# VHH binders against Phosphatase IMPL1, chloroplastic (IMPL1): the designs that were tried, part 18

Target 1, 311 residues: Phosphatase IMPL1, chloroplastic (IMPL1), of Arabidopsis thaliana (Mouse-ear cress) (q94f00)
Amino acid sequence: VLSEVSDQTRYPRIGAKTTGTISPAHLLEVVELAAKTGAEVVMEAVNKPRNITYKGLSDLVTDTDKASEAAILEVVKKNFSDHLILGEEGGIIGDSSSDYLWCIDPLDGTTNFAHGYPSFAVSVGVLYRGNPAAASVVEFVGGPMCWNTRTFSATAGGGALCNGQKIHVSKTDAVERALLITGFGYEHDDAWSTNMELFKEFTDVSRGVRRLGAAAVDMCHVALGIAESYWEYRLKPWDMAAGVLIVEEAGGAVTRMDGGKFSVFDRSVLVSNGVLHPKLLERIAPATENLKSKGIDFSLWFKPEDYHTEL
Key: E = the ipSAE of ESMFold2; O = the ipSAE of OpenDDE; V2 = 0.75 times the mean of E and O plus 0.25 times the DockQ between their complexes.

## First folded at step 3 (VHH)

Design r7 (from f1 with T97R R100S T104S L105T Y106W E108D; framework vhh_8h63_2)
Fold by ESMFold2-Fast, scan of step 3:
Structure r7 (fold): chain B 311 residues (1-311), chain A 120 residues (1-120)
Amino acid sequence: as target 1 above (311 residues)
Amino acid sequence: ELQLVESGGGLVQAGGSLTVSCAASGFTFSSYAMGWSRQAPGKERELVAGISSGGSTYYADTVKGRFTISRDNAKNTLYLQMNSLKPEDTAMYYCARTYSKGSSTWYDYWGQGTQVTVSG
């Protein structure tokens, strides 16, 4: 009876069931090298002088982002010249007929990076026919005077690692004892206002809600078991592709914020430790349905036109 | 080639109206949030208005109620309608495409701007 009830709360897995002709181990090797190479570029920039002008600071951010991206692209192209890559502007590089799509965020948490606040990352994920196959995230920790990194990785069906050690989501079973995370995009519309209300409501019933400012870091913290959930509207594929696989392989649950089956091309994500997922959806899913009734568009986005998927 | 080209600036009397436009090319305009910033002589650039891909708008307190931002996705064009202009609105106006990472908001500027001068 208990096992029957437990099975009814299981959410569809998002990770690729196969990686085709390229082994999971080979994909893992390259995503780790790509993320590490981008992170080395970012690490060289963490102690650079911050200009007092807004333009000078934004130039440092965009220059670092672009240099990290170039370094990551070189690694991917050198190893898989025929694979497809999705850039942050929605630009497509490579062979549109490829089953493998790389989703790259060369600097997640740019405001944190700009201020030297220790919550930003390099995130690299690869999809096979639309489903996450392998992932790596290099998180920046410590901050000024003591910068360091923490490396997360996963393959579909292979489990999740942090600095070479297996990780698992928390077993916290009550929202009252949960530490939750959310984020807010740059668009101040009805989805933004709705998420501010969710932030208020969950702050009142949990141990607290954090807004740390880097989606890949936030998802990795759920996978590591130091937070119970993360949700956000309006994330792009490069924001999510790596982190969602790491959460799922650490034993967590991943859905859209309406509770439906997630893809990286969806416009909302809810990740959790699994056991709290139904309780979180009790409040989040009705709010998300209300946004749909108001005409907010939740159709897939940034999916390359010719990219074949098994979503 | 990715470009933002501003136009429509000029000299206008205090209390008057002016519309500036931004023609976008080289990217999928409808997928991006866009904004207008301005820079007055001797001052730093400030964001005055923003519009999301879905049409939701933001205004700085200095222009709220007087300026209206809008977009025409079929024409790949961004507009700023400026009413009840004041001498303090005199500035170079820049069209900006958003550059966003998670919760961060940053803006790219691809044009030379368009000068708005308010006299009298």
Scores: ipSAE 0.014, ipTM 0.419, lowest interface PAE 6.5, mean pLDDT 87

Design r8 (from f1 with S31E S52Y T98E; framework vhh_8h63_2)
Fold by ESMFold2-Fast, scan of step 3:
Parts: structure tokens; sequence; C-alpha cells
Structure r8 (fold): chain B 311 residues (1-311), chain A 120 residues (1-120)
């Protein structure tokens, strides 16, 4: 619902203003089918035996990820044979002249999946000329002996849903009452060290900072109103494309970690309930500017060559 | 197509030195962490060294002080300089690229391997 979204947001919207010749409703039908189809593949694998050897565990993750991706690709290609798809390895499938770019993460939270920890998802977003147009995320909940799923969806200007019910971000207006989320990459560079410092500082002044390990789940939890914010450096388009639209359509705010206008191809994201966004940026934006001064690259990445964008 | 091709293995006497190399293609090498794993017959694969995109390095205790990992981003090449080699270092050495999905477990692509045999 647009009226609820507009009441909460004060930052530039990232969602597509139009979806061209394909209706938002039709895009939504296909993103939901794609995410559901990938999730069915993942659900078949949740109770498979976990091999304690490094190779055996990696094979289970790789096989499940690839099978989920194949299932999602089949749905997208069957419905829109001429659309562009950005694969998890940064590979491009299809014609870069398409205005529609599908960003898919067939298994977000691979460490959690590998251990049977209930925080992973299938994430499917579609962009129109660089801007999120429709999204669906299927979250895995419960864990061993009680696996289940929760489905999130959104269209640009259409509001956000969880299992068919409208959702909205929290109205928490003070950091000291907030539950925050962040994530960390494996690179132990200045961005990693800076985010560890932010984690320590925000842990002291908030109700706590969580590190759950699945970006799409983390963003959906902000949209659902059970957490107030999520931020992370070095996320790829497939990590973010669906979740950022779901947050924005639930009434949240989405920016870069320097406070600038967000693009799916940016290397950092800050999502929040909107009302806390300026308070979070008071510390996060200076830290991010300091990283730029140290030579950390925040230029756009993984944007397909010749893909037309209205950023 | 992501491809990793190891080379430089061979037979070396105990106490000797050897450098193995990995040529990477099909991805933006400079943006990814790289590592070296090894596997001896009948043993599990062991990660012996890693180097992050920013240049930070990791070494397993078994090789710390003897092995040095390095990268040449202009040549898309990863190196492992092995000094003071021991018979226990005999293994197939595999190049790996570590790719993280957001904040989650790395996804590894492995090369074909290069055999290092230490006599004596």
Amino acid sequence: as target 1 above (311 residues)
Amino acid sequence: ELQLVESGGGLVQAGGSLTVSCAASGFTFSEYAMGWSRQAPGKERELVAGIYSGGSTYYADTVKGRFTISRDNAKNTLYLQMNSLKPEDTAMYYCATEYRKGSTLYYEYWGQGTQVTVSG
C-alpha cells in the first residue's frame, strides 16, 4: 500500500516508477513462482545427511545451490525468454539490451543451510532499467524436525506482503529501543574492521546487534518490523535486489552507508524503519567516508555491460 | 566460465623449496579471496593458506613460517612459495577461490591440482 509507504519514508525511493510493457502484477506472479520453485528444491535438501568433511559439506551446498538456480532459471526463461539474468557467479544469461534484469540468489545463508540453522532463503528480484520492480523472498524457519517457510513479496508502489498479509516496518523511534542487524564478509580489510567497530558501538547503545548470516532474511525482518535496521558492506546485487524493495514497500528507508541514494549495484546498504535512519547515519556515514579516504572502492559493481539503467 | 589452473608441482628433496602457481580466469580476480588447499592420499583436504582481496593472509599452523602466499592481480595469478619442505608436505595442492554470498559461507571453486612430492 503506497499511502502507508509514503507516510514513513523521507529518502529517495529506489523502486521502479514504471515497469514498461509488463505489468507489476505479472512480474509479481513470476517472481513468486520462481522463488517458490527454488524453495521447493531447497526444502528437499534440508534433511539430507550433513557430512563433516569439508568436501562433503561443500558438495551439499553447491549441489543444492545449483539445483535451486536451475529451477529458478527455468521459470524465468519459460515466462520471459528475452530477459536478462544475473547469475550468482556474476555471469550474464540473455540479452543485455533487455530492460528487465533478474537478480537471483538461489540459496542465501549457505553457512546456515550447511549447519541446519533456520536462517536462509531463496531470493528473486527483477529490475526495470536498473530499479527494483518486483520481489519475492522465501524464508526457511523452524529448523531440524520442524522446517517451514514464510513468503515475502512486493511490487514497486504496491506495498509489501508476508504470507498474503500486508506488513510494515516498526515505529521504534530511539536507538536504545532498537534491535539491529549486520553482516560480515570474509575479507579482513578496513571495511571489515570498521564494521566490527560499528557492531561494538551499536551493541552498547541499542537492545542488541544480530549477525544472522542471510542478507535477504535480515532485510525481510526489517520489513516485517521485528528488527529496526540492517547494514552491510560488500553486498552483491543478488544479495540485495529483492530485500531492498520489500523494505521500501513496507515503509522503510534504503540508502548507501554514506547516506547517498542507493542502487542495487552499490557495494553497501543501510535499510531501516525510516524514523531511525538519520540517527544510524550519524555514526555509519562518517565511518563509511573514512573508508573512502583510505582507498576502499565503493564504485558500482556487477552491472552487466550495456544494461540500460535509469539510476 | 570460472577456471583455475595450477602448475609448478614436482619432486623436491626434504629441506628444499618450491613455488606453485594458479592461473585464474572467468572472474574479476582482484575482488576475490584466494587460497591453497592440499590433500594427501587417504587424508581430508586441508586449507593451508589464504589471501584476501585487501592483502591480509592466513596460514595453517602446520605451514606457518615456512609457506608464503601472494597474488599478482595484474596477471590474475596466485602463488604459494614453500620453503623448508618436509615429507609430510607431500600432497596434491589445489587452488581455490572463496566467494561469499553476503554474510554467509564461502562457495569454493577448485582447480585440477598440482602434485608436490617431498623425498627423504
Scores: ipSAE 0.000, ipTM 0.304, lowest interface PAE 10.6, mean pLDDT 86

## First folded at step 4 (VHH; framework vhh_3k1k_2)

Design s1 (from p11 with T28I; at its last look DockQ between E and O 0.01; V2 from the best seeds 0.00; counts 0 for: pae E 19.0 > 2, grease 26.4 > 24.2, SAP .743 > .668, placed apart)
Fold by OpenDDE, look of step 4:
Structure s1 (fold): chain B 311 residues (1-311), chain A 121 residues (1-121)
Amino acid sequence: as target 1 above (311 residues)
Amino acid sequence: QVQLVESGGALVQPGGSLRLSCAASGFIFSSYAMRWYRQAPGKEREWVAGISGSGGSTSYEDSVKGRFTISRDDARNTVYLQMNSLKPEDTAVYYCATTYYKGSPLYYEYWGQGTQVTVSS
C-alpha cells in the first residue's frame, strides 16, 4: 500500500475542515447507504432489455434517473430531514439555512447506461458549508451479462476507500507515462472547442486520453490510481462533489482548470495524482485563461440561494 | 489526552425529563463540536445531537427534535443533553463524542464510556 501523498502544500484543500455537528462516521454511513440504495435501483434497470427506439431508451434512462434519485432522497431525508439537497433531477429540496448540502447524481453516465457501456455510477456527496465532507460513488463495472459494482467512499480527513480498502493516487511523475481522462458536455461552444484542443495535445504527449462519459467514474479512477488525471468544463455540483473529495482523500490534487481554488460550484475542474498537477496546468491554465479573456462565464453556478458557504 | 466522561443517566418514567452531562478534557473544548450518540440494546449506535464549537449551531436526529436540547458550557468544558418527554424508545446508553483534528487530513473520534438511560413505567 502506497503511503498517502497529499499535494496540499501546493494547492489548497477543498475538503471540509470539519463536519460540524455531525460526525464524519455518521455522514459516511448515510452517504454510503444512500448511494447503495440508488445503485440497487440502477442495477435492476441495467438488466432490462434496451428498446431499439429512441423514445424507449430515453424513457428507460429518465425513469431510472428519477427512481434512483427518489430512493437516494428517501435515505437522506430519513436520516437528515432538515438538510438541503441538490439533485440532478429534482433540483433543490429542503431548507437553505442548513449547513449541509447533498449533491446527488443518481445516474452519472446516462449515455453509457443507455447503451450498456460499463462506465456509469451513482454519485452522492454532502457538503458542509460548501466544502465536501463525505462522499460515495457506486461504479458499475463489467457490462452486459456480467454487471458488477465497485464502491468508492471518503470523508474529509478520513481517506478514500474502494470496497472498504484504502486507495491512493498513482505516483506517476511524467505525463508521457500517464493515462489521462477528460469529458465533453453537449454544448459545442468555445469551452468545448478548447477542451478538444487539449484532448488532442495531451493525446500526443501522454499514453492516452480516455473519454469515458461519467465524471464521477473518471475521478474515482484517478483516486484508484489507474489514471493520473481528469479534467472537464461545465460540470454541475452533483457531478463533482463526491469525486473531488475521493480524489483528494486518495492523495490527489483538485483545482479549477485555471489553477485556482476549486469549489463544487465552479464551471471547471482538474483533478490529478498531485505530482503531475503542475505539468498539466502548464497547458490547461493558459487555455482556460484564454476562454476567460473571451468573456466566457466562469462564475459560480447552481449554488442554492442563501446557502451559507465558507469557500 | 482527550477524555470524555458522561453522567446523569437514570431510570425515569415515560414523559419524564433527564439532563445528561459530558465533561471534556485534554483539548481546547470551545474549538470543537460536541455530539451525543445512543445505543439501544441489540441496535447499532446512532447519532442523536450535535453542537458546534461556538454553540451557534445545533443539529438533532429527527426522533428527538423538539424533545431534546444540546447545549454547552465552555467555562466548564461540559456539553449537556436535556431530554424531555422521554419515551421507552429512548432507552439506551448515551455517549458523548468529539472529532479532534490534528491537521488535515488527520482526525480522531473520541468517545466517553457512556451513561445508561432507561425509560420505563
Scores: ipSAE 0.017, ipTM 0.288, lowest interface PAE 7.7, mean pLDDT 91
Fold by ESMFold2, look of step 4:
Structure s1 (fold): chain B 311 residues (1-311), chain A 121 residues (1-121)
Amino acid sequence: as target 1 above (311 residues)
Amino acid sequence: QVQLVESGGALVQPGGSLRLSCAASGFIFSSYAMRWYRQAPGKEREWVAGISGSGGSTSYEDSVKGRFTISRDDARNTVYLQMNSLKPEDTAVYYCATTYYKGSPLYYEYWGQGTQVTVSS
């Protein structure tokens, strides 16, 4: 008796089906220029002495973040005067009838930046009708006396690159050989407590769990194949929009932490090398369902009211 | 774009009451804490009161505790400051502000333009 197994994609793709009226190459060029222009502002700031007071350091972070955002906005507006932009401060700029929404994180990993700890980035993603269409992340590496950058990019359907070279997630197929990454917010709520338990559980069974402090960097490390997964509750669209496309275009999987289809307006994300995704969800999804049963809000977050989506 | 617009500032007699409002736009109002600050002539800007995004937690500077009440109306995207038993030392420009966190205890504050409260005979 002949039997057949259904061939089916386990996790729906989250990237846009098209880049609309703007070609993938053109959109990629602008998103890379925007991220690199913001990163030039950040690079100037990292070269300043770290011997200032806490107040002076707080002002440096604030000034750098605002200046990076302004530089990014200038690039986007110069190239696409009517596109919508959602900035880190939750602001909305542009024509609400636009199909394009830019999700900008001008400085991902502000605590790391303030300390000179080499895990922070500029992250720029653009959505087409609610789905990631193009992305770039400029990661800062090296640290004091040795600062440098590398640039990650992707277009929907075009693959992921680092410094112009194709990248791919790892092939690691067992959690006990995996290097994992997570993050925590400062609000010690039920989601925080749940993730502390997940952190403990995964340190027991994996090669380790990193808490690096920059979501876009963490996702790029999964896309590069040097880590196997990243998860976090309560991220914002600008923290996720670029990284999730880069992981997906590198061959990885992207879902909510309950395993459902991801949107950049969701309140949780799990990215991985794909093959480990079901094994990770065996622990992560029940924990997330438990949070939902307690009434924790996982509805869409930060979606602009007038922005047209296919979600 | 984030916009905060204060209103309700006025000249009022000592012992009087006044209600300030701050209309917010450009962000998901119910998710963010809102704060009131004030700046008297020749003084630094000082924190007055705060309310959590859920509205379940309020806090006040000692000098206004028991006299001022912060509240929010998420349906109208508005935060209020009810000021009772006003004193001449409450004379200041009052600003509403919101904070935005980016995975850090550091924060960015967005400010309104301010509304003048003057308490005098």
Scores: ipSAE 0.000, ipTM 0.114, lowest interface PAE 19.0, mean pLDDT 85
ESMFold2 (binder alone), look of step 4: mean pLDDT 83; pTM 0.840

Design s2 (from p1 with R101Y; at its last look DockQ between E and O 0.01; V2 from the best seeds 0.00; counts 0 for: pae O 11.3 > 2, grease 24.21 > 24.2, SAP .675 > .668, placed apart)
Fold by ESMFold2, look of step 4:
Structure s2 (fold): chain B 311 residues (1-311), chain A 121 residues (1-121)
Amino acid sequence: as target 1 above (311 residues)
Amino acid sequence: QVQLVESGGALVQPGGSLRLSCAASGFIFSSYAMRWYRQAPGKEREWVAGISGSGGSTSYEDSVKGRFTISRDDARNTVYLQMNSLKPEDTAVYYCATTYYKGSTLYYEYWGQGTQVTVSS
């Protein structure tokens, strides 16, 4: 964390102000166990052969994704039977009167997993009244013949950790010295086209823009200080809930791509090391406002009906 | 578990009307685009109409434009197909569907069981 005062002066914090009746330490313990348990399923699968039919590869990805989700759900349900859970497909389990909503991506970066490309993760976040309260991401690294993991975690107000060690965003203060990351969704719509132009523009002025293919990993790389920013349109709550808290607790900034206050139910996200955030928004915010003028929908999405929030 | 259940199919005279319903459960319905398809005997399924998750955008196959209207009621988790001016060529099993995309290698496609529409000639 660089400074709580510095972090708050330009961009509102997105993490929960309290964890309610459950302590931060207890939430963190369960979030970490859930992510670890899902990651054990994924680790078992990473060494399976990929020189197989396309149907066989698709089945491997699907089976791994479902088994990781089932393992994560079992941990959450055993520890918090009343909590609301939002799964990767928008599946809903639990009591809509709960203040706690779990946002789970059991395999972020499925294309990378299918190819054995070492950028994918298990991502588990829990919200308190709509704001991230605790998070864990287990990142897969190394690749074939050398698979390993790193575990990122955070609680609101508690800082961010990687493998138990406190982490912080970079201090880079100029875009021309920054390493940036973005991603592109499956739909090649107007938001996709706009982001292609942003990709081109930022490639011209930075040290480079990476397209790594796993949103939770990208955000953790910003939190770790090895990249300066990540942005993407049209991510779902389970893609973002953990990563955004980890970035914020590492001293970074989190907004929508129009510069507004972020919620996990928004359709755009910009995270950065903080000092670069205004410079990035000089290009990104007008592009996002142009999409709105074309009628592109940026209203909240995938928010469970009747889940009460402080948004 | 995502489930889609169609209803409202019937035998109708040419020129008549029907309203099909598709009840959805097991997911956040309001955030998903929904589509109607149909399949006549011996033919492939064909897309008929679609409606966005926001409920603002609709689209239709050329042969049904102006006769069919897709709509949704997010409070009831239901998508509808109002079919007017029915023709014998509209005879088919009608399916509702939705698709969730996760990366370029993975998508989940959900279909109902279908409901039979027969327009007697």
Scores: ipSAE 0.017, ipTM 0.563, lowest interface PAE 7.6, mean pLDDT 89
Fold by OpenDDE, look of step 4:
Structure s2 (fold): chain B 311 residues (1-311), chain A 121 residues (1-121)
Amino acid sequence: as target 1 above (311 residues)
Amino acid sequence: QVQLVESGGALVQPGGSLRLSCAASGFIFSSYAMRWYRQAPGKEREWVAGISGSGGSTSYEDSVKGRFTISRDDARNTVYLQMNSLKPEDTAVYYCATTYYKGSTLYYEYWGQGTQVTVSS
């Protein structure tokens, strides 16, 4: 029995070429289970009454994040006790000698969650030697009184799925017909300012730019084909590891915002439907280069020191 | 071209041992991870074990941990599955598999024909 997969994208693939000793199917199974398990925790929390006090909301978010991550970690450790884990809340856990690194965002879009705004997700990705091998994102949809979820998943070379159905990026080939997405960090630095200018520019030339507040969700929307692109500076590995693989496996493109080869440890990301990628880079790359010229740090970050990578 | 040929399957009693072999050809064997799968009657094919190209890393399905050992002999282009303490539930057709890469953009998953392992009293 032979199977063949061909990469037809212009840009280097970011997905793992191999999953090492573990089958892609097994990795996928565990990432899906892990994400689902975390999502169940989040679902329980989302239906709780919201406290109107700042402290009450903060506590709810914190507790939910921690509980979700704990649930996810339990699944991962149960199946792969020797794997390395990078979680938003728990940090680095495990042996850095492992070729496998799990990047976990137990609740992407905490502000949205706090307000009951339907744009947040549980995001679980696993890297093999630094490259995404499998991913699952459970997006929360609907809103108060009608909460639901849809599940995105992918393996490197295996395609992208939503609720078990194959998904693809859009074929939109004009920026003026595109719906774009971006995000902003909390630090109002030069990168933030630059992205604000990009936001303005793209708002002017596209059908619109959304700012949804959950990177994993945003990337999944690109993979689903309901948006054409997403970009953001200063995302963490747990924000991107799952989404970028899902986009790539849906036929999209993933790069740094300067057009370079992307790593989950990069400080910028641009994902798109592929077709629009060059056009987007015409605008984004110069802005990013300008930041570099100003001495803004674009070195890899949050990469475990002893974690072996083939980037 | 890439070819995988499994052998060693047999009928054994519970608690018995068996060693499976998979002879590989058509590629640089030492550069690729190798995996064992199994398919029981009426069940889906499942991953059993894997070994890295270098042989430095091994992984196992939970149900076979401590009982099965995957190894490789690069000089012979062969991957092995030593199965100890066999159980009736280990009864299946066992397959060897690898992912072969052509350049940076193409990969192929190859499977052998399988070898039957039957554990029965």
Scores: ipSAE 0.006, ipTM 0.268, lowest interface PAE 11.3, mean pLDDT 91
ESMFold2 (binder alone), look of step 4: mean pLDDT 83; pTM 0.835

## First folded at step 6 (VHH)

Design t1 (from q17 with S102K; framework vhh_8h63_2; at its last look DockQ between E and O 0.60; V2 from the best seeds 0.00; counts 0 for: pae E 7.8 > 2)
Fold by OpenDDE, look of step 6:
Structure t1 (fold): chain B 311 residues (1-311), chain A 119 residues (1-119)
Amino acid sequence: as target 1 above (311 residues)
Amino acid sequence: ELQLVESGGGLVQAGGSLTVSCAASGFTVSDNYMGWSRQAPGKERELVAGIWSGGSTYYADTVKGRFTISRDNAKNTLYLQMNSLKPEDTAMYYCARGPYKKGYPFDYWGQGTQVTVSG
């Protein structure tokens, strides 16, 4: 079983070494408030009747997503008017000269939300010079007529919390005893195909691979210790910024799917309980390298122009 | 009915400029994340540029400084201005609504417009 210290020796930390002039506590306070505020918007919408028409569902999702993001942005701007923001819906807002970048997914798991299927989440992370400094994810659990929330939070170096209680990744040290999670994008490209093969392979050798549909939730489940790993290609910064910090602070490991140092601007991510990370990479890394050899783009993406990073 | 129709493709010499257009119907371009993707022979489709509903933009590293994505709200049309074109830019260019938006099926892809850059 790898300790947190052991994991840190194997893989570079992705969390911010400093939060600059703003205290970690203050960042955490605001990020939690922001996520909570967004979640309140989502909670109001979650019990609305689902229109059977495609357009009706689309509108509900879009409206909820936009409203949640607007609510989150209001909180962030009220507290930090000069910070840079990268939102799924609103895009890049603010001054790129800021060392702070907020990565916001106001509704992660829109398909699940649309169908009333658990789970989905509000995900808010803040980076300092490109490295996650604080994070909060509000997970929606339960289902119709029984919706509830679970809140995950972390600061770099401060540990990870669920509903205010300290959480830690599992100590499972065998893949055959592990529950794994993965996700798929909507484009059926080579990365999708490769991940489908990984899905098959790991389904064969593990206790199972879940496809839950919400990256932030998936990562939080790893941090909570109820799953051992999560990986996915082509996620966006707002999908990953909060979850990866929460996993790391829960004692887990975070890398690219080729085993390299992770940035929220990468096009692949692997998180795990740490102890299983090398075993997972034995399969995942070669598959990823194969994609790279075929010329598939793994360069950084969605990094705001002129945003200064220490990656 | 939702539809995207690309136009403006053609043959251009290296160093030249070209603007491709995407006329949308059935939805409002300015209310959605829109994107241009391209696919060269033997290569995978790649995102070239995107624009959020809020107006912010994204560019692939390969086109930064050369391409500009924009929209005309009155015409409900998306544009890609391509400058300093290179042979490597030769591809079929596709317009899409929210190529990376969760929960959105890619059923609004245009048929594409061919851009060929001669060296």
Scores: ipSAE 0.019, ipTM 0.369, lowest interface PAE 7.4, mean pLDDT 91
Fold by ESMFold2, look of step 6:
Structure t1 (fold): chain B 311 residues (1-311), chain A 119 residues (1-119)
Amino acid sequence: as target 1 above (311 residues)
Amino acid sequence: ELQLVESGGGLVQAGGSLTVSCAASGFTVSDNYMGWSRQAPGKERELVAGIWSGGSTYYADTVKGRFTISRDNAKNTLYLQMNSLKPEDTAMYYCARGPYKKGYPFDYWGQGTQVTVSG
């Protein structure tokens, strides 16, 4: 007797087969330290006043974002001086011959951070030859007067953890009972419009679709089992590298929104509890194929030119 | 007040070269990721080139080897040098502050400068 969901949960894994020459424990230690160090910068800023001038608020967000990235970079460089880094604020830094690429989002959910809305995070993922090898996301929870954090982490093949405890995706096996999440970028292009229609369609058939505003947080919620799926077009590598590994190591599935094998440099992502993945693709994949038929560009992007991959 | 003002567009013969520029005010170009996007009639905007604060660059495959992004930090100005121009490069070219990221409140565009490639 086989599992009812065995065929629906067998998608190509996206995580690295190995952490390379660096042990999983060592890589995990550094990726967690990097994410936590960035989060200390963000935590210092969460209680600063926000009912100030627009320039003052803009400076707070910008300064926090840059300081968080600087703190993360210091940890990475002190531990791995030759690794390649792709940071949202600082761009490409380090040795392009490295097999290791750190994808850093020092503050995922900056609009939410600016408003004090508790859905933002520090996200650090490290790839080995193009595939996620280790990840950590430090999520901010609680909100004004009650700020706290929790730390998600994973290594390829090592499972996913929240605050050191093993986590897993939900077992929900019907879309009608699923809580779903999506996101919308700043650009209101054809991909945005297509996703607005997907949003509408899924609200008709599920328990609801959330639009929370932080991609790394959304994926961690899928990994934690409190939501069943997350999808979005046009995310960048630093938005996705950590979250996708955490979902996969929690037992979930990760693909492009056309159903194809996912790379961190792709322009679409669907993560889920695995069980629901084929059912979600029934609506999502045709919508994505329609965009491709209109000439919308889904080729890889933001991949450092000389970075060695096995993609 | 944040402003991005593009200039330098115009008509150029296929195979020729053109430089467009973008004067920034209200923020420091070298502290931010800056980029050029283009939009041809009936097409979506396409990110063409970008430069991070640290000086590393990105180029779309369609322009790689032909276009060069650069900046002059003293003038707070971003440039796009376009060589070996093709009719397919005809578009409105926009200067932008990015990267484009879910949840970021700050993503600014200029009004654009037209580049038209004949032949």
Scores: ipSAE 0.026, ipTM 0.569, lowest interface PAE 7.8, mean pLDDT 88
ESMFold2 (binder alone), look of step 6: mean pLDDT 83; pTM 0.828

